# Designs tried in a protein design chat: VH-VL binders against Ras and Rab interactor 2 (RIN2). Part 5

Target 1, 92 residues: Ras and Rab interactor 2 (RIN2), of Homo sapiens (Human) (q8wyp3r787to878)
Amino acid sequence: FQNYLRVAFQEVNSGCTGKTLLVRPYITTEDVCQICAEKFKVGDPEEYSLFLFVDETWQQLAEDTYPQKIKAELHSRPQPHIFHFVYKRIKN

## First folded at step 18 (VH-VL)

Design u2 (from r1 with heavy chain T30Y)
Fold by ESMFold2, fold request of step 26:
Structure u2 (fold): chain C 92 residues (1-92), chain A 122 residues (1-122), chain B 108 residues (1-108)
Amino acid sequence: as target 1 above (92 residues)
Amino acid sequence: QVQLVQSGSELKKPGASVKVSCKASGYTFYDYYMNWVRQAPGQGLEWMGWINTYYGNPTYAQGFTGRFVFSLDTSVSTASLQISSLKAEDTAVYYCARSRFYIGSGSYFDYWGQGTTVTVSS
Amino acid sequence: SYVLTQPPSVSVAPGKTARITCGGNNIGRKHVYWYQQKPGQAPVLVIYYDSDRPSGIPERFSGSNSGNTATLTISGVEAGDEADYYCQVWDSSSDHVVFGGGTKLTVL
């Protein structure tokens, strides 16, 4: 079965858009960032990273993390945890 | 006001068993895994594994799949570590520590119990 | 079986900067967490996500993580910083938590 990952793109000049990515179950955050750079057509991909917003907090995801595992874990609970994966600029 | 309060220190003979409890308060108990960490005298920290506080299924680190049992009493927000057939090498401080249930982004311990010293001597 | 390597000890004069290293293969691809443990006490989280400080940890504690080395830096070292310091990662390949061996910081 195919797997899907919803990712929002946050950019000051273009607003906030989202795409549903077709991914393999064990895709890394590094690979998701590569796909996002292509799909969202960013010119400076080294300035972006994938972030997780959950429990009202942000965290940058390290390259050796697994967004599909995170999604499955958050969905494993009947009480909803509102979360978003967001491809956005690394803060300076 | 997150707090993890462990049971008191224990002195045991080889071959006995011990149960260390960890009572959690100040947060939603099932939103965090409970971890157990061992520290032998003069040694570093060693992760023993965790228990999923919502479903109750434990995961044991390599080397801790035998005499070590994690359990829960969710009615009182308490996790327990039972060690059976105690050996002198089980002498250590045992800590409980919580981690978020979504481990795909990494796992770390923001709050720790005070530690329980288990001494096994003959 | 991912391995983290720390120096066993570091000595630093009061007011100087202590640097405690944590070596691991491609550790810069992981998040690193640091704990302070004073004698007779439980560990306390001092750095998470490589460089973030929990509330109550002074700004003189900082962290970095790149390549094969993560570093805990304590500037303006005080006698109260004397403790054991552990680095820790999550190893996704084994689904295990891994601690470094610990570094004893001595303030002379």
Scores: ipSAE 0.572, ipTM 0.893, lowest interface PAE 1.8, mean pLDDT 91

Design u4 (from r2 with heavy chain T30Y)
Fold by OpenDDE, fold request of step 26:
Structure u4 (fold): chain C 92 residues (1-92), chain A 122 residues (1-122), chain B 108 residues (1-108)
Amino acid sequence: as target 1 above (92 residues)
Amino acid sequence: QVQLVQSGSELKKPGASVKVSCKASGYTFYDYYMNWVRQAPGQGLEWMGWINTYYGNPTYAQGFTGRFVFSLDTSVSTASLQISSLKAEDTAVYYCARSRFYPGSGSYFDYWGQGTTVTVSS
Amino acid sequence: SYVLTQPPSVSVAPGKTARITCGGNNIGRKHVHWYQQKPGQAPVLVIYYDSDRPSGIPERFSGSNSGNTATLTISGVEAGDEADYYCQVWDSSSDHVVFGGGTKLTVL
């Protein structure tokens, strides 16, 4: 496990901005979201969540998941899987 | 199409061993974990554990250590469950089920084998 | 260990709406998946990640999850919907998969 996590901030109005977060290996998605809210200066963090984009599919990550674990798992296969962690608004 | 085909029903005596196989087809075998689920007669589903189909590392659920062994034959895209020192309480239907290889995102089972009935009786 | 609690049985008249609950401590912080199992058959995934529906599953099936309760909703219930339904989560603390006890849905 590495101590960094790349997260893209997606806004409908302004596009995407990427940041590399320094996080502990077993940080939760909930905590990552809090860090994102702070770093991206999000005023209504309750409307946002962390999403995983992989193999052309989107998945909202549950609060109790571990993004660093997911990253490690995604790197564990012989075929490369392009993936992104994206902090964006939850669909209503 | 994705298919998981399990071996046939087994009738064993207490103390014997059984090996249930699960042959996968229609997808890249090592891109998914293989899970094992037990269902005793009239009971609910019990997750037994999974095996990493690329590295071959098994993870066993609480209560399924010791007598239960997961294995692979990757040359034929087959996962196997071996139960040793069989007991009457091992009588159940055993399912193999596919899940994503990144369970940290929240594992679910999108495809299941048809199940294998193992009956342990004197 | 994490525990999921389901009612043992739910009864509903044809054409009505069935709701099957799955209780768990802060289950809303997890993703819940649902399976349908008919007698003598393997389980079938009907809902995943709380509310997503696999291809081939009718729109009558829907799911929600918040707080301490996840719910599988089946609208316009048909006789063919009679089955056992299981909720399931992945527990991050133990890295284990957990199933609920199952709910028998009876169509009256």
Scores: ipSAE 0.879, ipTM 0.957, lowest interface PAE 0.5, mean pLDDT 96
Fold by OpenDDE, look of step 18:
Structure u4 (fold): chain C 92 residues (1-92), chain A 122 residues (1-122), chain B 108 residues (1-108)
Amino acid sequence: as target 1 above (92 residues)
Amino acid sequence: QVQLVQSGSELKKPGASVKVSCKASGYTFYDYYMNWVRQAPGQGLEWMGWINTYYGNPTYAQGFTGRFVFSLDTSVSTASLQISSLKAEDTAVYYCARSRFYPGSGSYFDYWGQGTTVTVSS
Amino acid sequence: SYVLTQPPSVSVAPGKTARITCGGNNIGRKHVHWYQQKPGQAPVLVIYYDSDRPSGIPERFSGSNSGNTATLTISGVEAGDEADYYCQVWDSSSDHVVFGGGTKLTVL
């Protein structure tokens, strides 16, 4: 596994900005969210979560999941899949 | 339409072997894991493991190593479960069920086979 | 190993609301999925990712998950809802799928 994770920050009415995070292979989604909160200077991190966009669908990642493992699994598929990790507000 | 069709019921003697098949259709076979779930009579669901349908790499749950073997015939989109050295306690309904290819995001089973009853009796 | 705990049985009168719990250590940090199984049939997914419903599942079925308890709620219970219900998670520590022990829902 490569020790980087590309995460896009989606803001309301302001588009998306991306950052590359240097993270260990088995970092949890919870930890990634904490890193994102700091790097994107989010004041209310409890309202945000990490989402996976793949196969034209959005999926909120549970806190105990492994984004790097997910990335590795997606890369292991026979056909390339376009996917994005997005840090954004949780829908109410 | 997605379908998982399993082989018919089996009656075996202790010590024998059985192979249960699960034929998939209506979707891209190698885009999903195939899971095996056991349910003994009157008991709950028990996850046995899964197999990567592209690479053929199996992962076995604790308690299902050794006598249990997952295999594939990708040419006919079929996953199989072989149980060797059958015991009476192997008597159960065995289900195949598909799940997303990246379980690290939290796997769930959206489609199930109809189940295969394996009875081990002397 | 991670363990999910369900009540063995829940009884409810027709038209009332049934709540089936699934307990697990910090289960709110996981996504919980629910399955309905009627006698002689394969399980059917009724809730996934805590609260999402597959197509064809009535709106009467809903799910929630927080803290140490996930809950499947069935409002306006009908006789046809009588079945076994199983919660399920993926455990990241073991890379294993885990089912609850199942709950038999009886419609009185």
Scores: ipSAE 0.552, ipTM 0.907, lowest interface PAE 0.9, mean pLDDT 93
Fold by OpenDDE, fold request of step 26:
Structure u4 (fold): chain C 92 residues (1-92), chain A 122 residues (1-122), chain B 108 residues (1-108)
Amino acid sequence: as target 1 above (92 residues)
Amino acid sequence: QVQLVQSGSELKKPGASVKVSCKASGYTFYDYYMNWVRQAPGQGLEWMGWINTYYGNPTYAQGFTGRFVFSLDTSVSTASLQISSLKAEDTAVYYCARSRFYPGSGSYFDYWGQGTTVTVSS
Amino acid sequence: SYVLTQPPSVSVAPGKTARITCGGNNIGRKHVHWYQQKPGQAPVLVIYYDSDRPSGIPERFSGSNSGNTATLTISGVEAGDEADYYCQVWDSSSDHVVFGGGTKLTVL
């Protein structure tokens, strides 16, 4: 089983670039971050994390969460929510 | 404002059944899961499971299968917990609590019902 | 099953800082949430996603989570802070919500 996950990479003062990742249904946020670090060529991945933007709110996803399950849940509601997964720096 | 209002206290005999209701208001009912939490007298919080408020799919925690049934009446934004074949050890306060996302996001409970005391005594 | 360990009780003098710990294997990989429960009342969310504070919760309440320990910190403790505090996580392995055993905070 496989699925697609759209992730935007947010760089300082350079906007966002998006990539579609081919991932398994139960991939963890930790694994997604690793994929993002490689695909976006991030040199200090320890400073980055995966964030969920939904309903005008930001949420940093813990390493043990499941982005694909979150995506599925957001799509399953009668009124689907507009959301984005964003790989960006963790604010100090 | 978000409110979860539960049904009143219950006094039951062993072997009987009880149905606790939780009426939600102030938000879109099906945008949140409804969870049930048990708290025995003088004990801690114990998660019983959740129910998908749109599809009606329940998930029960280990130890809460069989005699425990989650149900919905979406027409009145109400979740219910039914306990059958009541035992003395079922004596507890039962809470409903909403959670925002599928557990895959790391669920927390932002609003709670006031609790329903169920006492099982011969 | 995943287990969260809290000290049964913590005592603190008024105006001092209380720290309530929640231990769990690699708990830093999870989001930890905290609830306050006063006698005869339902739990109230005081910290979510490790360190976020719901509206209405005083800034005296803060949270941190790393390694194997999450901590709820209450600065300038007041008499009204006396309550039971529970930490909570979602365990991905079991797909279960897990609560800590609770900590009774006593204000001396």
Scores: ipSAE 0.838, ipTM 0.949, lowest interface PAE 0.6, mean pLDDT 95
Fold by OpenDDE, look of step 22:
Structure u4 (fold): chain C 92 residues (1-92), chain A 122 residues (1-122), chain B 108 residues (1-108)
Amino acid sequence: as target 1 above (92 residues)
Amino acid sequence: QVQLVQSGSELKKPGASVKVSCKASGYTFYDYYMNWVRQAPGQGLEWMGWINTYYGNPTYAQGFTGRFVFSLDTSVSTASLQISSLKAEDTAVYYCARSRFYPGSGSYFDYWGQGTTVTVSS
Amino acid sequence: SYVLTQPPSVSVAPGKTARITCGGNNIGRKHVHWYQQKPGQAPVLVIYYDSDRPSGIPERFSGSNSGNTATLTISGVEAGDEADYYCQVWDSSSDHVVFGGGTKLTVL
């Protein structure tokens, strides 16, 4: 496992910025969200979540999932897929 | 169209072995994990484990180690489940089911085989 | 091990709304998927990621997940909805896929 995770922050009407997080292999999505809330200075983190964009689809990651394991699995594919981890607001 | 076609029903004696096959078609075989699910008569669904269809690495659920072996024949897009030293309690319908990503992403099963009935009786 | 608890059976009159619950410790922190199984048939995915519907599944089927309970809701129940329904999650502590015990939905 690599010790970094690239996460993009998507803001409404303000574009998208990315940060590289140094995280342990078995960090949970919940923990990643906490790190993102801090680094992107989000005031209402309860309205945000971590999403996986892959194969032209969005997937909200459950709190107990492992983004680093997901990343590793995607990289292990014979034909790697383009994917992004995105920290953004949950749709109502 | 995506299809998972399993081998036919099996009748075995205790102590014998059985091999259930699951042939996939309509999609890229190695882009999905193959899972196995058991359902005893009148009982619920029980996850047995999964296999990485590209590398062939199996992961077995608790209670399905030892006598249960997942294997692949990628040349014909086929996953197989072998059960050795069969017991009466192995009597069940066995399903193969594909999942998109590693279970750590919150896997679900979008396509299932039709099931294979394995009956173990003296 | 992680356990999902479903009521063994639920009965509903045609046209009414059926609610099938799936209980689990902090299940709201997980994504729950639901399957429909009719006698002699393989399971069919009806809800995934708590509330998403696969193509071909009627809008009458919906899902929610919060706290310790996930719920499959079937509005305007039809006779054809009579089946067993299973909830399913992935458990991070054991790295296992877990199914609920199943709920038999009877349409009266």
Scores: ipSAE 0.573, ipTM 0.909, lowest interface PAE 0.9, mean pLDDT 94
Fold by ESMFold2, fold request of step 26:
Structure u4 (fold): chain C 92 residues (1-92), chain A 122 residues (1-122), chain B 108 residues (1-108)
Amino acid sequence: as target 1 above (92 residues)
Amino acid sequence: QVQLVQSGSELKKPGASVKVSCKASGYTFYDYYMNWVRQAPGQGLEWMGWINTYYGNPTYAQGFTGRFVFSLDTSVSTASLQISSLKAEDTAVYYCARSRFYPGSGSYFDYWGQGTTVTVSS
Amino acid sequence: SYVLTQPPSVSVAPGKTARITCGGNNIGRKHVHWYQQKPGQAPVLVIYYDSDRPSGIPERFSGSNSGNTATLTISGVEAGDEADYYCQVWDSSSDHVVFGGGTKLTVL
């Protein structure tokens, strides 16, 4: 099982950029964070987490959640819900 | 503005059936699953399951298959719980509660109905 | 099959701090939500996502979650805080909601 997950990287002084990750369908949030730490070259990965921006709010995703499942759920309604997965500092 | 208004309390005999309704207002009905939660007298909260308000497919927790049926009337933003072949042990307060339609990010209940007491006695 | 464990009761003097625990295997990897239920009333959400407070909930309510324990903390406890408190998670492996058994908070 191969899939793609778009993740934005948000840094206080560097603006925002994104990468499309090649991931397994059942990848956990914890594993996505590990990949993001490598891809975005962060030196202090314990200070970052994956967040979901949806319905004009931010939510830190718990480690045992599945971003691909969340994406599928968000696509399951006729009205579009704009959402982003964002790798950012926990205090930012 | 969000409201979940449940039908009135019921006194039933064993073997009868009951239908508890939950009318939602103040939000887009299919953007939230409807959950059912049971609380027997003096006991804690027990999740019975939910219904996907867009597709209409229910999910039942263990122990709530068979006699318990979730249904929808989306034209009036109403979810219903039907309990057949009522037993004395079905005596409880039944709550409806909404959760977001993307439970994978975590499921929690921000609004609850007032509860419907079902009493089953001879 | 995921189990949450709460103490059946907690007693605290007025003005003191109440701590209500919710135990679960690796619960720190999940989000924990907390509900207050007063006698004869529906539950009310008081904490979600471990530590977020809904609008209208006093700042005295706070939460934390790490390891195998989540904690609801109520500082400056008042008589009006006397209630049953339930923790809750969504278990991603079973797609089921799980409640703790509840904790009766008594303000002496």
Scores: ipSAE 0.616, ipTM 0.907, lowest interface PAE 1.5, mean pLDDT 92

